# Ledger of designs, part 19: VH-VL binders against Asparagine synthetase domain-containing protein 1 (ASNSD1)

Target 1, 186 residues: Asparagine synthetase domain-containing protein 1 (ASNSD1), of Gallus gallus (Chicken) (q5zjn0r2to187)
Amino acid sequence: CGICCVVALSSQHTICDYFSKDLHCHLRRRGPDSSQQLIKTVSEPSYECFFSGHVLHLRGLMTPQPLEDVNNNIFFWNGEIFNGVHVGDSENDTEVMFRHLALCSSEADILSLFSSLRGPWSFIYYQASGHSLWFGRDYFGRRSLLWQLSNVSDGAFCLTSVSVNSESCNQCQEVPASGIFKMDLR
Short names: E, the ipSAE of ESMFold2; O, the ipSAE of OpenDDE; V2, 0.75 times the mean of E and O plus 0.25 times the DockQ between their complexes.

## First folded at step 22 (VH-VL; framework fv_levilimab)

Design n1 (from q2 with heavy chain E103R; at its last look DockQ between E and O 0.53; V2 from the best seeds 0.00; counts 0 for: pae E 11.2 > 2)
Fold by OpenDDE, look of step 22:
Formats: C-alpha cells, sequence, structure tokens
Structure n1 (fold): chain C 186 residues (1-186), chain A 119 residues (1-119), chain B 111 residues (1-111)
C-alpha cells in the first residue's frame, strides 16, 4: 500500500503544495486497487492534515484507506498481521486494527496493541481529540515509512511509505524502526 | 488447570467497604482483559467493571466513583474495591476473563463471591 | 447504552424438542461484518458459561445442538434437541460498546 500524511502548521501555502505529483504517482503504483484522500483542517489549534491512501488488496474485502471513524480519527495501515491480533478469514487487517485502536483508552493500550503484533507493518494514526499523530514501523522495518520535516518557516511534516527523487522529498529519511512515535500537533 | 478463584466479600453495612480478590492460574494472566460481573439475588447479570492488561479501567454507571478495579500481574490477581456500598449493591460478584482489545467475551469465570449490604 | 431484550422471559420445553431464544438490541452491534454478541448459559447455583461468541461461533466444548444466528439487532440462540442438562438461564451480551450489557435472561425449564 501507499500511505501518506502531510501536516502543515500555519503555512502560507496550501497543504497540496507539499504533495508532489511524483509522490502521488509513486503512491498510486504501490496501491493500484483504490485511491482516496482526506483533508482535515483544525482551527484551534491551527493545523491542516492531508491524507492520501492507495490500497493494494491482499486478503479479505478490499478496504480503501484512509479509514475514518465517528470521532474523526484517521488510520493508515501498511502491513500484514501474522499473529497477536486475530483476523478472521473474511476480515481486513486495516479494519481490524482500526477497531482495536478505537477501543484503546490510553497510550499504554496503544503501545501494548502494537507490541503484540507479529508481521510486517507500518501505520499512521491521527487522533482528532488529542491532536496527536501516531506512526511507526515494526522492529525489523519491513514496511517502509519515511519522514521529512520542512524548515521552520514552512512548518510542514510529511510521512510517506514511498521514496521519490523529487525536490519535495530529497530530505526524506526512514523512520527509525525502534518503536512508535507520537507527535503533538498543538 | 485454568481457573479463577475468588475471595473476599461478606456482610457489610451501608456506607461500608469491601475488597474482592480473584486469583488466576493456568494461563498468562497479564495478557487478558479482566472483568467483574454481578448478579443480584434472583436477577440477571450486570457488568460492573473491566481492566486492560496495561491497567486502563472501565466502569458501569451504577458504580462509577465508588468502585475501583485494579490488578497485580505479578500476583496474577484482579481486585475490586467496593466503597460507599448501598443495599442495591447486594449481589453475587463474579470475576471473568475476557480478551484484549475489545474481545470481551468471557470464557472463564470465578466461582463467585457474595456481597450483602444490609443494616 | 445498548439495551438487550430477550424473548421469551421463560419457557418450558420437553426433552428432544427444538428451542429458540431471541435477543434484540436497541442498536446494531454489527461492525465490519462481525456481530459483537455473546450467549451464556447459567445453570442453577453456578457461574455463567460462554456458549457462543461473535453471534455464531460456538465455544470449545459446547455441544453441537447449540447454535447462534442473526445479525445487526436480531439474534437467536437455538437448541436443536433439548437435553435435560440444558435447564438453565440463558443470557445474551453485547460488547460492541461500553458499558457492556446483558439481556434480562431467559429461563429454560424442562417439562
Amino acid sequence: as target 1 above (186 residues)
Amino acid sequence: QVQLVQSGGGLVQPGGSLRLSCAASGFTFSSYYMSWVRQAPGKGLEWVSGIYSGGSTHYGDSVKGRFTISRDNAKNTVYLQLNSLRAEDTAMYYCARGYSYGRWYFDLWGQGTLVTVSS
Amino acid sequence: DIQLTQSPSSVSVSVGERVTIDCKSSQSVLYTRNNYLNWYQQKPGQAPQLLIYWASTRESGVPDRFSGSGSGTDFTLTISSLQAEDAAVYYCQQYYSLPLTFGQGTKLEIK
């Protein structure tokens, strides 16, 4: 799957300016079966998030990404659950994980959930109520996830599962496969 | 043997306190969601409280602010502290094993502990 | 809160007969094609025992005569051929959302 999240903090540019055509193209190639995108604009605190998901169907019913719940939480999943969380034969990993996340009541619960997982994975999880962006990869880093932080003047942060040789992603680096990250967007 | 063994309970006056214990054996206790379910005499089942392996807690509305669920994974034990007890809290209290991350079907139950609140 | 209403409240049936117990939820407990509903059996003087979870999956050790069906808001527990040892109170329970809730119970007696 191709997953991407761009966060802009008080930028003079539109959020789409940070999402290059090349990046979009590479993301689509990773997930040709379905493409969707969402924009979340928050005025207090002030930030904007752009989500772009491109799904490669592997098992179960195809689930377009990103997922969004009634609480305006957003979720990307790029992975396969081999163990740790039960996934029925007719279920989709993404939906199952999102359901489990919705049932978590603390940071500890979220960490426990991901620590129990076996298999390759990377994820992006936006918690609307807490203005938090979670993301990470499995300890072996089997699914790519890159991050880039723009300069102080631009105030943009990008997460992407694909690397591109473009001006917008020249400084992208792999997210360390050392755990889960939580970014406060306030 | 996989089992839950309960202790505590008894007779207490209104406004009193009790502490219930439920000791687990035969399984990896720290991996499971534990709950308390009660049953008033001659009545149905009522979920009281639950606790994640990581310590996050949930409560039924009727007991919020009065009851406290906790667990000691090192001792394989879940507790229920009952404070400010009322006559309507009179019930058989069961501890039950559920599964993590919202799979709350209870496949293992304790033998029950009777709590009687009476003046 | 999600309310569960069982019907009938009580029933008396002869050994060998088919029994159905219904459970209706005040709102759907279906999510991603899974129904977050369980069935329990409680025999006199005992703790409840899990019979069915995910609305239709039989717990290990539960006789084949027990089955669960339904989806969304309407669920049914069926005993295909009632045995004497099946005399008990049966409860449905949802775990779609907190707080967890049970039906009021159905008392099954043997004629």
Scores: ipSAE 0.021, ipTM 0.650, lowest interface PAE 5.4, mean pLDDT 90
Fold by ESMFold2, look of step 22:
Structure n1 (fold): chain C 186 residues (1-186), chain A 119 residues (1-119), chain B 111 residues (1-111)
Amino acid sequence: as target 1 above (186 residues)
Amino acid sequence: QVQLVQSGGGLVQPGGSLRLSCAASGFTFSSYYMSWVRQAPGKGLEWVSGIYSGGSTHYGDSVKGRFTISRDNAKNTVYLQLNSLRAEDTAMYYCARGYSYGRWYFDLWGQGTLVTVSS
Amino acid sequence: DIQLTQSPSSVSVSVGERVTIDCKSSQSVLYTRNNYLNWYQQKPGQAPQLLIYWASTRESGVPDRFSGSGSGTDFTLTISSLQAEDAAVYYCQQYYSLPLTFGQGTKLEIK
């Protein structure tokens, strides 16, 4: 599974300025296949988020990603739940996790949810009401999640599960497995 | 055997306080959401409170500010502190186990304990 | 708050008959692809017991004669061939949003 999130915090730059052909090719082209893309544009505070992903096949049914709920939250999940959260035989880890996140009322709830999990995982969660981007990996880092920090001074931030050769993503680094991260988009 | 065993309860005056306990056995208590549900005599079920495995809490509107749920994972026990009790709090109180975080379908229930608020 | 309204409030039925109990939600309890609605059985003098979760999934040990159906705001519990031990009060419960709420109950009696 391939996931990508690009955040543009400057009104002088669009997501298209930071998106490269090589990254798109590695995440698959847009079309009738399994690729899903969403753009969130917010004027106050000013930012844009681009979300792109493949269909994820974990425990049971295939679930297209990203998922979006009625409150405009966005969720990517790359992982398996062995314990900590019950997933039934006809359920999908991604849907189960997204529903649990939607029912969290505080940052502590979100942190407690992930601390209870057993299994390999990485995730990206856009919380629209808080203008927040949450992301992280299981403690052992068993599922890939990369960030590109070299463009932050230019008003861009990138998360991806796929490394590419391009001007926009040639200095990607592994997200540390030591915690859950929150980026305030304000 | 997997079970929830409740204790506490009894008769109290309006404005009084009680503490209910619910002891778990036969499962990994620290992994579950725990909840209290009450039933006034001859009436239906009302959700009262719940607590995540990590300690974050929820309350129903009728008890918010008066009741406090807590847990001690070392003792496999969930508690409900009932303060400022009113006649309408008279009910059978059940503790119940739910699956973790937001999957609040309750698959294991305690035997119930009666709280009567009367002078 | 999401209000759940059950119908009928009571019913008296013979063994072997088919029984339906409806639950109407004041708001949709469908999130993404799942309906966040449960059914419970409470026999006289006992704690409630989970029958159905996600509107249609039977809990382990629940007989095949119990089935749940519906989506969004309209849900049904069906007992396809009533047994004497099914005499109880039945409750629906939503877990779409806090506060968690129950229907008012449906009392099922054996003739």
Scores: ipSAE 0.006, ipTM 0.534, lowest interface PAE 11.2, mean pLDDT 78
ESMFold2 (binder alone), look of step 22: mean pLDDT 92; pTM 0.946

Design n2 (from q2 with heavy chain E103L; at its last look DockQ between E and O 0.03; V2 from the best seeds 0.00; counts 0 for: pae E 14.0 > 2, placed apart)
Fold by ESMFold2, look of step 22:
Structure n2 (fold): chain C 186 residues (1-186), chain A 119 residues (1-119), chain B 111 residues (1-111)
Amino acid sequence: as target 1 above (186 residues)
Amino acid sequence: QVQLVQSGGGLVQPGGSLRLSCAASGFTFSSYYMSWVRQAPGKGLEWVSGIYSGGSTHYGDSVKGRFTISRDNAKNTVYLQLNSLRAEDTAMYYCARGYSYGLWYFDLWGQGTLVTVSS
Amino acid sequence: DIQLTQSPSSVSVSVGERVTIDCKSSQSVLYTRNNYLNWYQQKPGQAPQLLIYWASTRESGVPDRFSGSGSGTDFTLTISSLQAEDAAVYYCQQYYSLPLTFGQGTKLEIK
């Protein structure tokens, strides 16, 4: 799957600077069967999140991404679950993981969920009520997830499964596979 | 063989206490959500309590504050401590296995243990 | 709390016939794409047994004559060709939110 999340503390101009035509094309190549984009604009605290997901459907069981729930949480999943969480033969691992995350009430619950999980994965999870962005990769880093860190004065934080040379994304680096990360958007 | 074997029921007076036990075999007990479901004589099923693999607990409204669920993963056993018992607690108590992380369809049940609260 | 109401409360039917049992939820139990609703069978003197989970997925070993359908608030269990061993009480159960709740049960008797 091609996935991208851009968080901007400033105007729509900042998101346009980071989500280029070239990035869109590279994301689409990873998931040509479905494309979905969501924008979350929050005035207090002030931020804007852009989510772009591109998936490959194999037999109609893969869901379009990102997923959004009734509480405005957003979830991306790029992975396979071998052990640790039950996924039945007719079940979708993205939806199973999203439901588990939505039922977590603490940071410890989220960390515990991923600590028992076996398989290649990367994820992005936006918690609307907590104004938080969670993300990470499996211990061996078998699924691509890249980040671009910038000062607040540059106005953006970017997560993507692909990297291209552009004005905004020239320095994307791999997210370390050593843990689960939380970004407070406040 | 995959099974849940229950013990610990009996007759008790109002205000009394009992501890129910449910021993698991044939599967990785420490990976599952365990639950207690009761059925009063001639009545339907009522969920009583549940416990995550990591130890976090849940209770039905009618038993909250009086019942305590616990587990011992080294002994593959889940317990229900019944305190301050009332006549309304008279029921067949079943332990049941659910899946971790909110997938609470119970695919394995114990044989049931009768608790009778009568003066 | 989510209340589940089953209908009918009781039914008496001959072997080989078709039966439907309805379950209505006081709130939607649809989360994203899945309905968090189960069906159980409880034969006399036995513990309940899982038949259907996620509204329509048959548990391993459950005969094909059992099927589940519906979405949101309205669900149906169908038994397409009754067998004598199907005499039991049938319960729906939601796992969308705590506390977990069951329908009041539907007693199926064989004539």
Scores: ipSAE 0.007, ipTM 0.498, lowest interface PAE 14.0, mean pLDDT 81
Fold by OpenDDE, look of step 22:
Structure n2 (fold): chain C 186 residues (1-186), chain A 119 residues (1-119), chain B 111 residues (1-111)
Amino acid sequence: as target 1 above (186 residues)
Amino acid sequence: QVQLVQSGGGLVQPGGSLRLSCAASGFTFSSYYMSWVRQAPGKGLEWVSGIYSGGSTHYGDSVKGRFTISRDNAKNTVYLQLNSLRAEDTAMYYCARGYSYGLWYFDLWGQGTLVTVSS
Amino acid sequence: DIQLTQSPSSVSVSVGERVTIDCKSSQSVLYTRNNYLNWYQQKPGQAPQLLIYWASTRESGVPDRFSGSGSGTDFTLTISSLQAEDAAVYYCQQYYSLPLTFGQGTKLEIK
């Protein structure tokens, strides 16, 4: 799957700088079965999030990404659950994970959920009410997830599962496979 | 189901007006660039207008000053107001979904609505 | 405005044969290794459908026999083995800059 999240504190132009057409092209190639995008604009605090998901169907029902729930939480999943969470034969890993996340009531619950998983994975999870962006990779880093923080005054943060030779992501580096990260967007 | 359903159109005299509607379902409408493309009878495709999620609009030269594109994200609907219609505006009008940020390829189309301008 | 010229305007080909449709742009639509060109298929009485984007990337659900190639100002849509259901008008479209423009179309008929 190709997953991407760009967070900008100011203008749409900043997001455009990070989400280049080159990046989009590579994301779609990574997940050719389904593509969609989602934009969240928050006025207080002031920030904008752009989500671009491109799904490669592996098993179960094909589920376009990102997923969004009634609480405006957004979820990307790039992985396979081998153990730790039950996934029915007709279920999709992404939907199952998102459902379990919705049942979490604390940071500790979220950490416990991911620590129980077996298999390759990376994820991006936006909590609307807390203005928080969660992301991470499995211990072995088997699914790529890169990050870049802009040094520009109108800074932007980019997460992407694909590496491209673009001006906007030339300095992208792999997210350390050392745990789960939480970013406060406030 | 992901789809665009169009309405409006019909027969109108030169100088008249029409309003086209395109209702989206099955996807997050507010996140997409929406466009209108028309096709005169027996002719090719012509881009007419486009609108970003944030409301920025673009127009083809042939319709500037006469047509107005707008959207209501709460209703998941994009509109095209056709004013000062001319005979050459006679065409099948399609609404189409594109990506934001200049990714103007259209992966989803409405069924089309016919606009006929004739005296 | 960027003008797109397709060739041929029409062609009749037998089932199983290879078909190529060319699209030439008045200026380059290449930027940072990506070509801002799409191909659409329009069957009679239907809306257009996206076939190829970024000049060479096949849209989901599009058969493997369809392929796009080219760069800069010269592009080609290829159908490796024509099927009866491929009878349609094909359009190239650039989105390098506004206004968006289409080729005049190529009508593909089955012999």
Scores: ipSAE 0.018, ipTM 0.667, lowest interface PAE 4.6, mean pLDDT 90
ESMFold2 (binder alone), look of step 22: mean pLDDT 93; pTM 0.956

Design n3 (from m2 with heavy chain W101Y; at its last look DockQ between E and O 0.04; V2 from the best seeds 0.00; counts 0 for: pae E 16.5 > 2, placed apart)
Fold by ESMFold2, look of step 22:
Structure n3 (fold): chain C 186 residues (1-186), chain A 119 residues (1-119), chain B 111 residues (1-111)
Amino acid sequence: as target 1 above (186 residues)
Amino acid sequence: QVQLVQSGGGLVQPGGSLRLSCAASGFTFSKYYMSWVRQAPGKGLEWVSGIYSGGSTHYGDSVKGRFTISRDNAKNTVYLQLNSLRAEDTAMYYCARGYSYGRWYFDLWGQGTLVTVSS
Amino acid sequence: DIQLTQSPSSVSVSVGERVTIDCKSSQSVLYTSDNYLNWYQQKPGQAPQLLIYWASTRESGVPDRFSGSGSGTDFTLTISSLQAEDAAVYYCQQYYSLPLTFGQGTKLEIK
């Protein structure tokens, strides 16, 4: 599964300034079964998020990503749930996880949810009401999640499940499997 | 036999406290979300509180700050501590089993225990 | 908070007739392909019992005459051929978001 999130933290830069054709090509190559792109532009506080996802139907029912709910939250999931959250035989673990996240009422609930999970995973979760971006990977880091931190001082932040050989992505590094991260977009 | 058995109800004066207990048997208690739902006499159902298997808690607005839910997975028991009780807390209190996160349809209910708050 | 409004509040019908109970949600409880809505039956002096979950899936042991339908904001519980033992109060309940909420109930009486 190929997932990508690019955040522009000021209105002076657009998603296009940081978007790479090489990255988009590699994301599509990893997930040719579907693709979905969403742009969230928020004026106050000022930020813009580009969400792009491509999913292969390898583990169950295909779910196009990103998912968006009625509260404008956005969710990407790359993983499998072995235990900690029940996923029925006819259910998709991406949909199950997003339902659980939508029902969390606090940061502690979100942390408790992920601490109870067993299986390989990485995720990106945008909470619209809190202007927050959550992301992380399982304790063993079995699913790829990369970040590009060198552009944060310029007001840009990138998360991706793929590494590409392009100038804009040559500084991508593995997100540590040491915890769940929250980025305040305000 | 799969069941929830409740105890701890009774008559109490306003401002008083009670502790309700709900003992589970016949299933793996530690995997379930547990909840309390109450029903005032002649009224409908009101969700009161819930607790994840991992210990995170939720409360309805009418009881937040006064009620505390807890669980002891070793004893297969969920508790509801009722403090600062008011007349409007008079109700039949049910414990109920839901599945893990996000599957809060309650397929197993306790028999109910009556809490009466009377001057 | 998501409010659920049931109609009618009370109904009196004869054995063998078809009964329809509606539940309207103040906002959609549909997420992807699943509706986060349940139906419960509560007979006098008893705890509630789960009838329907995911809007349309019958719980094990629930007779085929009970069916759930609807999506998004509008849901219906149907009893296709009423039996005397179906006299009860029926509640819908959403689990799309916290706090969990119930409809006000629909009292079904046999006449």
Scores: ipSAE 0.000, ipTM 0.471, lowest interface PAE 16.5, mean pLDDT 79
Fold by OpenDDE, look of step 22:
Formats: sequence, structure tokens, C-alpha cells
Structure n3 (fold): chain C 186 residues (1-186), chain A 119 residues (1-119), chain B 111 residues (1-111)
Amino acid sequence: as target 1 above (186 residues)
Amino acid sequence: QVQLVQSGGGLVQPGGSLRLSCAASGFTFSKYYMSWVRQAPGKGLEWVSGIYSGGSTHYGDSVKGRFTISRDNAKNTVYLQLNSLRAEDTAMYYCARGYSYGRWYFDLWGQGTLVTVSS
Amino acid sequence: DIQLTQSPSSVSVSVGERVTIDCKSSQSVLYTSDNYLNWYQQKPGQAPQLLIYWASTRESGVPDRFSGSGSGTDFTLTISSLQAEDAAVYYCQQYYSLPLTFGQGTKLEIK
């Protein structure tokens, strides 16, 4: 799967300006079966998020990404659950993980959930109420996830599962496979 | 009573616009995936669009760029904005309730709204 | 897109008889346990109604004479003993992937 999240604070540029055609192309190639995009604009605090998901169908029903729930939380999943969380024969890993995340009521719950997982994974999770962006990789870093802070005027933060050899992505680095990260967007 | 009640539709010229509404009652609307399915006169069923509880949207290829699905959970209502209408868009449009997170089977349907595109 | 082909397109059967409607998917599924196929009944002048979901699970309120079976690319709706009120058009529908698609429908008439 190709997953991407761009976060921009108050900027003179549109959020789409930070999402290059090359990046989009590489994401599509990574997940050619389905493509979806979503923009979240928050006035207070002031920030904008762009989400682009491209799904490769591997198991179960193909669920386009990102997922969004009633609380406006947004979730990307790039992984396979081998153990730790039960996935029924007719269920999708993304769906199951998102449901479990919805049941978490604390940071500790979220950490516990991911620590229990076995298998390759990376994820991006936006919590609307807390204005928080969660992301991370399994300890072995088996699913790629890169981050970049753009130097353009007001800056933008980008998370992507694909690397692009472009001027905008030359400074992309792999997210450390040392656990999960939480970014406060306030 | 659990039900979906539709409104809107009617006769419109090619290139015109319409807005369909579907009001839900008797269940927690905000928890469900909602879809529009249409049926041309004497033809089969065609999925048009769907929307997650949080607002993520999906569209059939035939309507991408022209139709917009939206929802107001506070009003328990899902909408379909039909723009740039064509003759082939003539159909009975149904609102349908599905399940979230990719379980797209529809256990509740509205009564249907007829959209006729004709010069 | 996944195409669903139903057979027959139309059939006329007497009350009390057994009826089978087939639905074939253009795309094979990866796992036999993944049966993301539904059946709907649409009577004249009415909206469709869900009969079967997950290939074989009967929707609440649906008579026992309706059953769904199949896996992979081949699915079947069976009415064990046809009743007069079963005259309708039946549709299969897949949700393996988007876009969601329906079969062309099978018109069931009562002799």
C-alpha cells in the first residue's frame, strides 16, 4: 500500500502544493487497486491535513484508505497482523485495527495495542479531538515510512510510505523503527 | 420505526443539477456507511456513491467529478448533489444503509427518488 | 471492476418448486473463506431488500426457504419451495472491492 499524510500549518500555499505529481505516481504504483484522498481543514488550532491512500489488495475485502470514523479520526494501515490481534477470516486488518483504536481511551491503550502486534506494519493515525498525529513502524521496520519537513515558507510535515527522487523528497528519512510517535498539531 | 425517507429529484434538462436527500430515523445514523444506488428504467442496479460515518467518500466511475455525496450526522441526513446531468443519469435513485469499515451490504433502503434528465 | 453474471436471466416456475439462481464473479478470490457476496430481492414497484449477505447468512425476517451458498467465483441463491409472493427480480452484489457491483438480475415469474 501507498500511504501519505501532509500536515501544513498556516501557510500561503495550498496543502496540495506539498503533494507532488511524482509522489502521487509512486504511491499509485505501490497500491494500484484503489486510490482515495481526503483533506481536513481545522481552524482552531489552524492546520490542514492531506491524506492520500493507495491500496494493494492482498487479503480479504479491499478496503480503500484512509478510513474515517464518526469522530473524524483518520487511519492508514500498511501491514499484516500475524498475531496479537484476532482477525476473522472475513475481516480486513485495517478495519480491525481501526476498531481497536476507537476503543482506546488513553495513550497507554494505544501503545499497548501496537506493542501486542506481530507482523510487519506501519500506520498513520489522526485523532481529531486531540489534534494529534500518530505514526510508526514495527520494530523491524519491515514496512517503509518516511518523514520530511519541508523548508517551504511556513513548512509542511510529510509522512509517506514511498521514496521519491525529487527535490522535494531529497531530505526524506526513514522513520525510526523504535516505536510509535505522537505529534501535537496545536 | 427504522426507515430512510428520500426527497428531491424530478425533471431536469441535460447539464442541469439536482440535490437528493435521505433522512434516517430509528437508528444511530452516524455509525453507518451510507450509499446511493440507482436503477435506470427497466434496468438493473448500479452503485453510485458511498460515504463513511466520518465523511470519507467513494464514487462509481460513471459519476466521478459530477456527483458529490455528503452527510449531516446532526440532521441524520445523507445527500447526493447531481451536477452536469446527462440523459443516461435518468434513474430511480435509492438511499441505502450499509455497514462501516468495508462491509458494504445494504439492509435498509429508502423508497427511491426518480430523476429524469430530458430536453 | 468485478463483473457479476447471473443465470438464468429469467425463469418461470410453479409454486412449490425448487429454484436456483447462479451468480458468477469475473474475479477469483484469494481465499475460499472470503465470501463477500449478497443477494437482494426486488418486487415490482419496490426498493430492493436484502436476502442474504456473506454468501450464506440469511437476513433477519427472511423466510427459511431462501438460502445462499457458494464460494470463490460461483454463488447460488436457492428457494426450496417457491411461493407466489416470491415473484421478483433477484440481484447478486459483491463487495470484494470498489466499485461495488451488481449482477444483471434474474427475473423470477410464477407459472
Scores: ipSAE 0.019, ipTM 0.580, lowest interface PAE 7.5, mean pLDDT 88
ESMFold2 (binder alone), look of step 22: mean pLDDT 92; pTM 0.944

Design n4 (from q2 with light chain T32S; at its last look DockQ between E and O 0.04; V2 from the best seeds 0.00; counts 0 for: pae E 16.1 > 2, placed apart)
Fold by OpenDDE, look of step 22:
Structure n4 (fold): chain C 186 residues (1-186), chain A 119 residues (1-119), chain B 111 residues (1-111)
Amino acid sequence: as target 1 above (186 residues)
Amino acid sequence: QVQLVQSGGGLVQPGGSLRLSCAASGFTFSSYYMSWVRQAPGKGLEWVSGIYSGGSTHYGDSVKGRFTISRDNAKNTVYLQLNSLRAEDTAMYYCARGYSYGEWYFDLWGQGTLVTVSS
Amino acid sequence: DIQLTQSPSSVSVSVGERVTIDCKSSQSVLYSRNNYLNWYQQKPGQAPQLLIYWASTRESGVPDRFSGSGSGTDFTLTISSLQAEDAAVYYCQQYYSLPLTFGQGTKLEIK
């Protein structure tokens, strides 16, 4: 799957300016079966998030990404659950994970959930109520996830599962496969 | 042997307190969601409370503010502190093992502990 | 809260006969193509034991005569050939959302 999240804090530029055509193309190639985009604008605190998901169908019924719930939480999943979480034969990993996340009431719960997982994965989870952006990779880093911080004074933070040989992406680095990250957007 | 062994309970006056314990053995206790389910005499089952391995707790509306679920993973034990007990709290209390992260089917049950609230 | 209503409340059936117990939920318990509904058996003087989870998956050790079916809001527990040891109260339970809730129970007696 191709997953991407761009966060802009008080930018004079549209959030879409940080999403290059080249990046979009590479993301689509990773997930040719479905494409979806979503923008969240928050006025207090002031930030904007752009989400772009491109799904490669693996098992179960295809679920477009990102997922969004009634609480405005947003979730990307790029992975396969081999163990740690029960997934029915007819269920979709992404939906199951998103459900489990919704049932977490603390940071400890979230960490425990992901620590129990076996299989390759990376994820992006926007928690609306806490203005938090969670993301991470499995300890082996089997699914790609890159981060980039724009050098522009009013720069944007970008998470992406694909690398692009663009001038803007030359500064992309792999997210360390050392745990889960939580970013406070306030 | 995989099992849950309960202790505590008994007779208490209205407004009183009790503490129930449920000791787990034979499985990785810290990986499971633990719950308490009660059954009034001659009545059906009522979910009372649950606790994640990470410590997050849930309560039925009828016991919120009065009951407290906790766990000690080092001791493989889940507890239920019952405060401000009422006559309607009279029931057999069962501890039950559910799976973490939202798979709350209870595949293992304790033997039950009777709590009687009476003046 | 999700209410579960079972029917019948009680039933008496002869050994060898087919028994069906229904459970209706006030709202759908289907999510991601899985039904978050379980069935329990409680024999007299015992703790409940899990029979079926995910509406139709038998718990390990449960006899083949027990089966679960249904989806969304309507579910059924079936005992294909009733045995004497099946005398018990049966409960459906949802965990689609908190709080967890049970049906009122169905008492199954053997004629």
Scores: ipSAE 0.439, ipTM 0.805, lowest interface PAE 1.3, mean pLDDT 92
Fold by ESMFold2, look of step 22:
Structure n4 (fold): chain C 186 residues (1-186), chain A 119 residues (1-119), chain B 111 residues (1-111)
Amino acid sequence: as target 1 above (186 residues)
Amino acid sequence: QVQLVQSGGGLVQPGGSLRLSCAASGFTFSSYYMSWVRQAPGKGLEWVSGIYSGGSTHYGDSVKGRFTISRDNAKNTVYLQLNSLRAEDTAMYYCARGYSYGEWYFDLWGQGTLVTVSS
Amino acid sequence: DIQLTQSPSSVSVSVGERVTIDCKSSQSVLYSRNNYLNWYQQKPGQAPQLLIYWASTRESGVPDRFSGSGSGTDFTLTISSLQAEDAAVYYCQQYYSLPLTFGQGTKLEIK
């Protein structure tokens, strides 16, 4: 499963600068069976987010990602829940986590939700009403999530589940497994 | 119900203008690359223009400077403004959906709209 | 611009026979592990329909008798057991670079 999110906060850079054919090929290799992309363009405050998910349909059980709800929130999940949240016999981890996350009314609720989880995971959550991007990895960092921070001062930010070799780019670094992170897009 | 429904078209004189519309339903329009492909009577397919979900545009050499592609994500609609029309622009014009950024295989097509440029 | 040349220009064959249609690109369309080449079917009076993308991946709902093969500059669409409804014009298309380009088409008739 390949996932990525690219954020552009200024007119100096566009999403095209950070989502290359090379990155696309690496993401598709992780999930060649289904691809889904979403873009959120907001003029006030000014930002643009690109979300790309690529899924492997091993035996046909996986659902496409990202998920989007009626409030325009967007969720990526790469992981498994061993304990901490109930997952019904007809449910999957991605849908369950998105429902729980969408019901949180505060930042403390979000932190508490992830604190209760056991299992390997990484996630990306865009909260439209708060103009916020949440992301993180399980305590042991067992599922890949990388960030590229060298462009944040230029108004650009990238999260991805894959590492990409590029002549003109700094390499992405692993997101620390020290907790979950919130990025204020305002 | 995933579909593209086209409108516009018709007969115009050389040098004239026309706007084609393509309305999407049943999918998250704002996340896709949209494109126009034309086919002159009895001839093959020619890619005309495309537009990224974020608004960046592309044009074929034969229409660059004369045609303008645009989109209105609130109305789930892509447009093609045809200006300075010539007889060789006579064709069936199709809108088509591609996936964003590097996945430009067109898996959904509109029904086509005929543009005839003649005096 | 990348030119795509299809052969044959036209072919007439009987139901149940095997047909191959070739597409030759003026430049390689291979990047990393993927060939940026598609195949479309266009029946009379209809819009084109996607058959194959990434040179060899069949679009959902396309019958198993259609298959794509090839790499780099040379590609083939194969129909392994022709049906009457397969009468159409077939186009290859590259999306390796802009402008996007199509082959000139191959007309397939049943007779």
Scores: ipSAE 0.000, ipTM 0.492, lowest interface PAE 16.1, mean pLDDT 80
ESMFold2 (binder alone), look of step 22: mean pLDDT 93; pTM 0.956

